# VHH binders against PI-PLC X domain-containing protein At5g67130: the designs that were tried, part 18

Target 1, 376 residues: PI-PLC X domain-containing protein At5g67130, of Arabidopsis thaliana (Mouse-ear cress) (q93xx5)
Amino acid sequence: CSNGNCQLLDSCSSATDCVSGLYCGDCPAVGRSKPVCTRGQATSPTSIINGLPFNKYTWLMTHNAFSNANAPLLPGVERITFYNQEDTITNQLQNGVRGLMLDMYDFNNDIWLCHSLRGQCFNFTAFQPAINILREVEAFLSQNPTEIVTIIIEDYVHRPKGLSTLFANAGLDKYWFPVSKMPRKGEDWPTVTDMVQENHRLLVFTSVAAKEDEEGVAYQWRYMVENESGDPGVKRGSCPNRKESQPLNSKSSSLFLMNYFPTYPVEKDACKEHSAPLAEMVGTCLKSGGNRMPNFLAVNFYMRSDGGGVFEILDRMNGPVLCGCETLSACQPGAAYGSCKNVTVQTRTPSMDSTAGSNSGGSYSGSVQFSRSLAS
Short names: E, the ipSAE of ESMFold2; O, the ipSAE of OpenDDE; V2, 0.75 times the mean of E and O plus 0.25 times the DockQ between their complexes.

## First folded at step 7 (VHH; framework vhh_rezetamig_d1)

Design m02 (from k04 with G107D; at its last look DockQ between E and O 0.46; V2 from the best seeds 0.00; counts 0 for: pae E 2.1 > 2, framework grips)
Fold by ESMFold2, look of step 7:
Structure m02 (fold): chain B 376 residues (1-376), chain A 123 residues (1-123)
Amino acid sequence: as target 1 above (376 residues)
Amino acid sequence: QLQLQESGPGLVKPSETLSLTCTVSGGSISSGSYYWGWIRQPPGKGLEWIGHIYTSGSTKYYPSLENRVTISVDTSKNQFSLKLSSVTAADTAVYYCARELYGRSWDYPFDYRGQGTLVTVSS
């Protein structure tokens, strides 16, 4: 196939071979010898089922969203650190990411995004001033007035009022969801419709408890439970809570953040990990959360999979909660809970055992746009 | 002050074994609660973790490499080493030895790193 007609899992040679919402992806980690059309965009859950409390939805989140393998180098500096993603914040948001994990540091008399050590940023671990990324978020929120974005900050900023000043300077104060309106005892959040009507469309959390009273930036673990990140969070059959978090089945907070990424990011393995293993871990974490579906799924290399990837998995996380169906694409807006349409997925098993050619890159390319629905 | 220095051949033929040694000076590899690790940076890419060794001899390797990797320690010489067998062009990278912090997971958990040595796999 060619010319935008290749379906999910069809063999491909370029992104333009695949139907809209798919890209031509390689996954040698599963023994596949040729690239196939791979899902590259989320279906927005609010475009299908609107009007529910915010804590009923599951959103894609990118771990160290700024740590982009394709980020420009600083002049005269070779960056020597681990990368977690492959595209810009703007592209992540356009592809349906709605949560961003950011690590913020005092550096160069400013606040920078760094992938670094012990609250200290170095030239070789630095990416860019944080305000640049926040201006991308502002532009997205301005251009997309019904969208809601969540930012989770690992906070190493010590300058007084550093975070509140930073967000104001980025023009984000007009979207700010105020701490005073956040449920503190496990109640439902406002509906997504109410949040949009109030223009409270940016949720920001910090890892530093004092910042809530001092700067109006919510302390993360007052409002969500979270499983362990890194290697403990990808261990099959186990979904333990973070030290800072209450137990995952606690009713003290209404949001649930699920991490799924190893301690050391490895691009070449991400496509395998974001497939059957991730789906299995969602089931494990759902059970550990007392049958509560996570509201955020945080991953490295969010585009990489062997087919449907994180996007298909998110559809299967949202379907049951939002409309009582096995997947979001089966939801019928306006229908009764549990009234589902039949979804037919045309798939073709690649016959790729004949070669494991090394021309793979896993390089992301093509013209993938945000789609209202990519299911099937 | 603690310093780490890589040594070994900069050119290795395909199918052979890459062998590097890290010499630690200004401190003892037997002291403290640290892992002694190897990381590498392929051209145009970010760091990749290879594995580490604790002073006791206990090792952990990245799973996709573990069939080809051996890390060992010689406390009497204050050195630790990396052997990577059956190399291909994909193993061309700058290799670093580093001291890895024990316990908490950090984004970049290495508080001391060598200068790095380029190893090219070529005929």
Scores: ipSAE 0.538, ipTM 0.830, lowest interface PAE 2.1, mean pLDDT 87
Fold by OpenDDE, look of step 7:
Structure m02 (fold): chain B 376 residues (1-376), chain A 123 residues (1-123)
Amino acid sequence: as target 1 above (376 residues)
Amino acid sequence: QLQLQESGPGLVKPSETLSLTCTVSGGSISSGSYYWGWIRQPPGKGLEWIGHIYTSGSTKYYPSLENRVTISVDTSKNQFSLKLSSVTAADTAVYYCARELYGRSWDYPFDYRGQGTLVTVSS
């Protein structure tokens, strides 16, 4: 097959061979040297089951979303850092990413995105001004009026009112979910429908507690539990809470961020990790969380897959919670909980039957773009 | 201030062993809870982790390199070393020694690194 006709797991030579929503990629880590069409786009859970609280859904999040291996270099500077992604922010969002982890630093009299060390940004760790990425987010939110984006900031910004000013300058204030309306004590979030209606479609969290009062930026670990990042978070059979976080089974917070990325990013290994091992870890974390499904799944190299990838895992996370089915693809809109379609295990990208009623709210229709060829 | 400096040959022939030494100054390798590691950056690529050694002598290596990598520490000299055997062109990179924080969850696991040394594998 070729020219956009290749289905999931069909042999391909380029992304253009695969049907919409699929990407042509290989997975040598599992012994697959020949490229096949793999999932490259998330299914919107709200498009299937709408009207639930925000914290009932699971969303894909990219760890160090900005740390793109294909990001332009600064003039005359070699970047010396670990990369975590291969796609632009715009492409990530178009493919269904709804959470972005961003490391923000004071740098060059501005706020920059850096994958850096010692809480300092350097020329060799700098990527770009943070406002550029935020403008991409703004553009996405503007073009997709029913979508909600969550940003988690590893915050090394020290300038007074730095974050609030930055987001305002990016035009993101109009989407801002205010701290005053954030649920406390583990209460449910507003429904996605209500959030969209109120245009509270941007959730921003910071690692600096004081900024909640100072700048109106929510302190991350007040509103969510989080497992350990790095190697401890990907250890089979273990899902420990991050030190800054409450226990995963705590009822004090209603959001659950699941980190699934190793301490050292390994691009070649990602396709293997984003399958059975990740699925297993979801189970482990679910248990550790007291049967709470993570609301965010944070990964590196989100497009790398041996088939269904993180997108399939997301469907398996959403299905049980939203409709009582093993996977989101088995959910039937308007049907009773537990009423599931017979879906063949090979999760064919549900043809978004265009007949989903004209509900006037624009949903994203992302295209698969991959900045770096897996074959090179 | 902690300083790390890589030293070793910049050219290695295929199939030979790459050997590098990191000299640590401004602090003791035996002090604190740290890993002492090696990372590298191939041309045009990002950093790759090779492995590290803890002050106790415990080592961990990237799995695909495990059979070729040996990291050791000499506390008397305040140095630690990397040996990478059976090198190929794929091992051409700028090699960095670094200190990794132990017991802390860091996005960037190293708080200090050397300036790096280019090692080219060529016949």
Scores: ipSAE 0.885, ipTM 0.948, lowest interface PAE 0.5, mean pLDDT 92
ESMFold2 (binder alone), look of step 7: mean pLDDT 83; pTM 0.848

Design m03 (at its last look DockQ between E and O 0.53; V2 from the best seeds 0.00; counts 0 for: pae E 7.1 > 2, grease 25.5 > 24.2)
Fold by ESMFold2, look of step 7:
Structure m03 (fold): chain B 376 residues (1-376), chain A 122 residues (1-122)
Amino acid sequence: as target 1 above (376 residues)
Amino acid sequence: QLQLQESGPGLVKPSETLSLTCTVSGGSISSGSYYWGWIRQPPGKGLEWIGHIYTSGSTKYYPSLENRVTISVDTSKNQFSLKLSSVTAADTAVYYCARELYGRWGYPFDYRGQGTLVTVSS
């Protein structure tokens, strides 16, 4: 196949071989060294089923979204930290990421994004001023008037009014979802249509409770339950809540943040992590949440998989909740709940080379089509 | 107060075993509250986790490396060690030892050694 006709898992030489929404990726960690068409873009759930409460949707979230393996080095300083992603915030948003986890510090007489230790940013753990990333978010919201973005801040900022001033300076105050409108007792959130009508399209949460009263930035665990992150959060068969969170099956808040990433990110193995193991863990966390589907799925290296990846899994998380179908792609816009179209299943298996798997690890190898937007 | 220091050969030939030792000062490695780990940074890349050991002797290794890695502890010398067998050029990196803390997505160490470059070359 060629000329944009290659389907999921077909062999490929470049992204232009693959149909829209696929890129030419590899996954040596599963013993497959030949590139295949791999999913790299979300189907926007609101473009298929609009008008439901915000807390009925599942959104892709990037862990340490700013910690980009391809980020420029600071002049004269070699960066020494772990990386969690491989592309820019703009590219993440264009591929369908709608949640960003950001670590913010006082640094260099400003607020910086750092992947650092002991609550302190160093030159060798610093990435860039936080306002640069927030301007990418502003540009996205301006260019995509029906999209909603969530930011979750690990907050080490001590300067007075630091966060509120930062977001205002980035031009984001006009999109701000006010804390006074956030449900506090497990009620449904406003519908995504209502949020768009009010231009309340940016949700921002902080890890510091005092910031809610002081700056109008919501304290995260007042509004969501969250499972444990790191190795405890990827242990097969369990989905324990983190200490700051109420139990996952508590109905005192409306949102559920699911983390799925190991303590130590290894780029080379991420494609295996985001395949069958992730799908299984979604089922475990659904049960632990009292049959509540997570609203955010937070991952490292979000594009890497052995085929359908996080994007296919998001479709299977959204389909049942939004339209009563097995996957989002089976939903019919405007149809009754449970009225589903057939989804064509790919019947081809990719060729495996006869050489044993390499230890080379995965790599980012292409570009993909951007997420689509619908008006209603 | 707590300090970690790596030691070992800086040059290793292909197919041989890389062997490093981490000496801990200002604290005891037999503390029941911590994991003791090895990480590495290949040229131009971020950190890669190799594995760790807990006081009980329990170990965990990154899956793609686990057939080549052994981590051990010597409490009498307050040291822990890394052996990585059958090395290739891909194992060239700066190697660090560290004391690990698990927590919300942050940097997973509170103390790290200065690092030692190990080059795999004929």
Scores: ipSAE 0.013, ipTM 0.584, lowest interface PAE 7.1, mean pLDDT 85
Fold by OpenDDE, look of step 7:
Structure m03 (fold): chain B 376 residues (1-376), chain A 122 residues (1-122)
Amino acid sequence: as target 1 above (376 residues)
Amino acid sequence: QLQLQESGPGLVKPSETLSLTCTVSGGSISSGSYYWGWIRQPPGKGLEWIGHIYTSGSTKYYPSLENRVTISVDTSKNQFSLKLSSVTAADTAVYYCARELYGRWGYPFDYRGQGTLVTVSS
């Protein structure tokens, strides 16, 4: 098959061979050297089951969202860093990413996105001014009025009122979910419907506690629990809380961020990791969280997959919580909880009958960047 | 201030062993609880992790390199070394030694050397 007719797991040579929403990629890590069409877009959980609190849904998050292997280089500077993604912010959002982890630094008398060390940005670790990415977010939010984006900032900005000014300059104030309305003591968040109606569609968290009072930017660990990042977070059978976080089963916070990325990014292994191992870890973290489903799933190389990838995992995370089904794809809008349609686990994604009137849910219209398999 | 400096040949023939040494100054390798590691950056690509050695002597390597990589420490010289056997053109890269400090989302190391280019060529 070719020219947009290739279905899930069909052989392909380019992204354009696959039907909309699929990506052409290989997975040598599982012994599959030939590219096949894999999922490239998330199913909007709110398009299936709407009206629930924000913290009942699970959203895809990209770790170091800006650290794109295909990002332009600075003139005359070699970038010396680890890459975590292969797609643009705009494409990430269009493909269903709703969480962005961003590392922000003071650099060149501005705030930059850097994948850096020792809390300092260097020429060789710098990517771009943070405002550029935020403008992409603004554009997305403007074009998608029912979508909610969450930004988590590893915050190395020391400029007074740096973040608040930055976000204001990016035009993001109008979407800002105010700290004063954030639930405390583990209470539910407003419904997605209410958030959208209020246009509170941007959640921003910082790693610097003082900025909550100083700039109105929410301190991350006040509102969410988080498992360990890196290798400890991907250790099979273990889901420990990050030291800065409360225990995962704590009732003091209503959001749960699940990190699933190794300490050192391994691009070639990502397609394998984003399947059974990730599914297993979700179970582990669910248990560690006291049967709380993570609200954010943070991964590297989010498009790499051996089939369903992180998108399938998201569906499996959302299904049980939202409708009582094993997967979101089995949910029936308007049906009673636990009323599931028979989803033939066809290894082949059933043609989403486009005719279901996606009235109220966000639609994804983004394109997938074709990343070249790094020849092992 | 801790300083790391890579040293070794810049040219290695295919099938031979790449050998590099990292000299640490401004601190002791035996002090504290750190990983001392090697990373590399192939031309036009991002950084890749090779492996590390802990202060206790325990080592961990990137799985695909595990059978070819050996990292060792010489505390008397305040150095640690990398050996990569059976090199191919794919091993051409700028090699960095680094002290690993587990961070949040940034570099998993706090110090690294300036890097040394190693070219694998006949």
Scores: ipSAE 0.815, ipTM 0.918, lowest interface PAE 0.6, mean pLDDT 91
ESMFold2 (binder alone), look of step 7: mean pLDDT 84; pTM 0.860

Design m04 (from k04 with R104Y W106R; at its last look DockQ between E and O 0.55; V2 from the best seeds 0.00; counts 0 for: pae E 4.6 > 2)
Fold by OpenDDE, look of step 7:
Structure m04 (fold): chain B 376 residues (1-376), chain A 123 residues (1-123)
Amino acid sequence: as target 1 above (376 residues)
Amino acid sequence: QLQLQESGPGLVKPSETLSLTCTVSGGSISSGSYYWGWIRQPPGKGLEWIGHIYTSGSTKYYPSLENRVTISVDTSKNQFSLKLSSVTAADTAVYYCARELYGYSRGYPFDYRGQGTLVTVSS
């Protein structure tokens, strides 16, 4: 097959060979050296089951979303850092990413995105001004009026009112979910429908507690629990809470961020990780969270998979919570909870039945970038 | 201020062993709870983790390199070393020694890194 006709797991040579929503990639880590079409887009959970609180849904999040291996270099500077992604922010969003982890630093009299050390940005760790990425987010939100984006900031900005000014300059104030309306004490968030109606479609969290009062940027660990990042967060059978976080089973917060990325990013290993191991860890974290499903799944190299990838895992996370089915693909809109259609477990991209009426939740149309084949 | 400096040959022949040493100054390798690690950056690529040694002497290596990598510490010299055996062209990179924090947070796990040394594998 070729020219956009290749289905899931069909052999391919380029992204253009695969049907829409799929991309061409290999997974040598699982012994598959030949590239095949793999899932490249999320199913919007709200398009299937709408009207629930925001914290009932699970969303895909990209760890260090900006740390793109394909990001342009600064003139005359070699970048010396770890990469966590290989797709643009715009493509990430178009493919169904709804959470972005961003590391923001003061740099060159501005705020930059850096994957850096010691809380300082350097020429060799700098990527780009943060406003560029935020403008991509703004463009996406503008073009997709029913979508909600969440940004988590590892915050090394010391400029007074730096974040609030930055977001305002990016035109994102009009989408801002205000801290004053954020649920406390583990209460449910507003429904996605209500959030969209109010145009409260941007959630921003910072790692600096003081900025909540100073700038109106929500302190992350006040509103969510989070498991450990890095190797401790991907250890089989273990899902410990991050030190800054309350216990995962705490009822003090209504959001649950699940980190699933190793300490050291390995691009070639990602396709293996984004399958059975991730599914297993979801179960582990679910248990650790007191049967609370994570609302955010944060991963590296989000497009790499051996088939269904993180997108399938998301469907399996959303299905049980939203409709009582094993996977979102088995959900039937308007049906009673637990009424599931027979879905042949074959990771077939749900045929978007064209007949789903006009009120379909936020649809995104994105392009998938071809993954770099890491020479084994 | 803690400083790390890599030293070793810049050219290694295929099948030979790459040997590098990191000299630590401004602090003791034996002090605190840190990992002392090696990373590398192949041309045109991002950083890759090779392995590290903990202050206790325990080591961890990237699995695909495990059979070829040895990291050791010489506390008397305040140095730690990397040996990578059976090198190929794929091992050509700028090699960095770094200090890793025990408690990993999001992001870059190193708080200090050397300037790096280019090692080219060529016949």
Scores: ipSAE 0.887, ipTM 0.950, lowest interface PAE 0.5, mean pLDDT 92
Fold by ESMFold2, look of step 7:
Order: structure tokens, then C-alpha cells, then sequence
Structure m04 (fold): chain B 376 residues (1-376), chain A 123 residues (1-123)
């Protein structure tokens, strides 16, 4: 195939070989020696089925969204940390990420994003002042008035009113979803239409319970159940809750955060992880949650897959809940629940290279844009 | 004031075994509920986890390295060691030893790290 005509799983040499919404991705971990076209962009669920309670949708979330392997170094400092992603917050949002996990620390007389240890940030674990990332979020919300973003903070900020001041200084207070409107007893959230109408389009959660009363930043585990992250969270056949979370099948909270990433991020293995194993784990977590579909799917290296990846899996998570169909792409806006269109999957077996040790790892640096988020 | 220091050869020939030792000072390998791990940073990349050991001798290794890695502990010398067999140029990296935090966290998985030692795999 050629220029813009390569379909899912067709061999490719660049992203421009692939049809819109696909990326030319490599997956040596499954024995594939050449790149193929893979999904690089989410379908916004609200662009297909709008108007439901927020807790009926599933959104892509990036673990340590700021921990970008391609981020510039600080002057005179070599960064020594684990990376979790490969592109900017702006690119993540444009590709359909709607949840961001951020680690915030007091550092350099400011609040910084750091992937760091012992509740302390160091020059070699620091990325940048948090306000820079939050300004990227503000720009996205300003330019996309129907989009909703969720931020989950691993919170090591001790300065008084640190979080509320930070978000106000970033211009995000006008989008703030107030704690007073968050369901606490498992009832439905406001509809996404109501949230957009009120301009309550930024949800922010903290890991520190006191911040809810002190600063108006919701304590995460009051509003959601969450499975374990790290190696226990990727163990096949098991979806245990975090210690901070109620059991996953508890109805005391309306939201469900599913983590799927190992304790130690390995970029080259992510493409295999985000394929059949992730799909199987969604089924396991759905059952463990008492037939409750997760509302957030949090991953490392979100664009890496052997084909449809996290984006295909999100479609399969949203389809049944939103329209009664196997996948979101089969939903028919305005049709009765369960009235589905046929969806032809464009697939072909990629060529297998017999050369041992060949590796052509790719870069995702913003080659695919999320264009469908503006449809609703 | 816990400190970790790597030692071992900086140059290793392909197909041979890379061998490093981490010496722990200012604390005891035996004194807590910690794992003692090895991590590495290949040129121009982030950290990669190799594996860890508990003082009982219990080990866990990253699966793709499992058949090439041995980590051992010598409590009498307050040391733990890494052996990586059949090395290639892909194993060139700065190697660090670390004390790992127990438990599953979304954050950084260790609290003390050595200064690092460069190991180059070249003929």
C-alpha cells in the first residue's frame, strides 16, 4: 500500500502511509520485524452517544502523563528516572486522552511535576513547574468547549492552599467541577451535557483527604473504586482493589479507575501489553467490579500496541454501556439501544521477518491528531 | 545515612558475564522489609529494572532477562551482586543498585540508589 491508503495492520514506513487515525507502529515484542499501521487516536464517546451521566463513559487516562521520555532535560542536569509516556500533554489530549495522572511536589519554591522518591523532588527526577502543564490543559479546554478532562494528583504538596492557588493561577478555576456536586453514595453523576452547560469540565482529585475540606479538591477514593497498579494490577486473572479503595464491587462510589501498567515501565513491551492481555484484563476487572465497566483506563505509553491497542479496547468498553453494541463504532446515534450497525474490521496479517534481533522502535511525537472530540 | 556503591569491571566482552557488586554502608541489608535491586540506564534512555532480591534469597527478575540474570546477597559483607550472562552491545548501560520500597505505588519504586557504574560491552 501507499500514501494514506494503508489500513490497520498493513506494513508501513511512516505515519503518512496509514489512513487517518492510524500510526505506523512497531511491536518487536510479538515477533514483528516491520512496522504496521496501528490505532493512534481515540474515538470520543460523546461524539457518538452524548447526554448520559458522566459515570457511564470510559476515558483514556495516562499514568504519570508528564513523565515524557522525550521531554527536554533541565539545564546542567541529567534526568535519572523512569518514563511513562512519549509525548506532550497537548499531543495526548489531541489524541483523545481525557485523564491525566500527575505527581505534584513542593520544589524550587514552586509546585513541580516530578517522578521521584520519598515524597521529595530532586533535580534528577524533576520535569517542570506544574503550572506549565496546567496551562496546556487550560488551552485545550478553551479551544474545545465540549470536552471534559480529569486530573488525578499524587499529592506531595504541603504549602497552604498550594493546589487551589496553582489551578487558579493556571486559569482553570472557571472550569472547576465543584466537590459539592460530586455524588458520594453511588448515584449517577450529572450528565456530560449538564457538565458542559455549566462549564464544569475539569475534575480534579487528590490523594490527600484533608485537601477536600481545606482547598475544595476532591479526595479521590471518596468518589471512585480503583484496582491495584503495578505488577499486581497486570497479573492475569486478578483485579484486586487498592488498599485505599473499597472493594471493586462496592456501590458506595460511582466511578471506577482501572490501572493497567507494571511496577517498572518498559517501553518496548507496552505494545504487547496493550493488546490481547489488556482486553482480557478489562473482562476480569468488569467481573470484579460487579459488572461495572471502568470509567478510566490508565496506561503507560498509550500509543503502543500490536494493532487497535487501548483505542480499540476503549471502543469495546464504551459500546455495550452507551448503546448496547459490541463496540462504540457500531453505535448508531439516535437509534434505539441495542440497534447496531455492522462494522467491517480492516485487518491483514502483517509480514513476519525471520531476522533475529532486528528492532525498529518508533516515535509517536504528535503524528496523529484527535479530530473527533469536537463533534459533540 | 544509608549509602550504596557499585563496583565491578567497566568493560565486558560480548558473550561473557557482567558481574557487579553493591556495597551497603550506613545500614544493614538484613534490617528491614526491603528488596535490594539492580536497575540500568542505556545511553539516551530512561531507567530499566533488572530484578531484586530479599535477604532470604528470594529473587524476582524482569521476565525478558530472567534466563540471563542472577542476583545474590552476602549478608556477612553487607553486599548484593548482579550477574548478567551472555551480554551483547544492548547491555551497555550505567548500572545502579537500589533499595526498593515494599508495596505497590503509582510513584517511584525505590528510596536509595548508588552513584552508578558504566558498563560497556565491546570487543
Amino acid sequence: as target 1 above (376 residues)
Amino acid sequence: QLQLQESGPGLVKPSETLSLTCTVSGGSISSGSYYWGWIRQPPGKGLEWIGHIYTSGSTKYYPSLENRVTISVDTSKNQFSLKLSSVTAADTAVYYCARELYGYSRGYPFDYRGQGTLVTVSS
Scores: ipSAE 0.218, ipTM 0.684, lowest interface PAE 4.6, mean pLDDT 85
ESMFold2 (binder alone), look of step 7: mean pLDDT 83; pTM 0.853

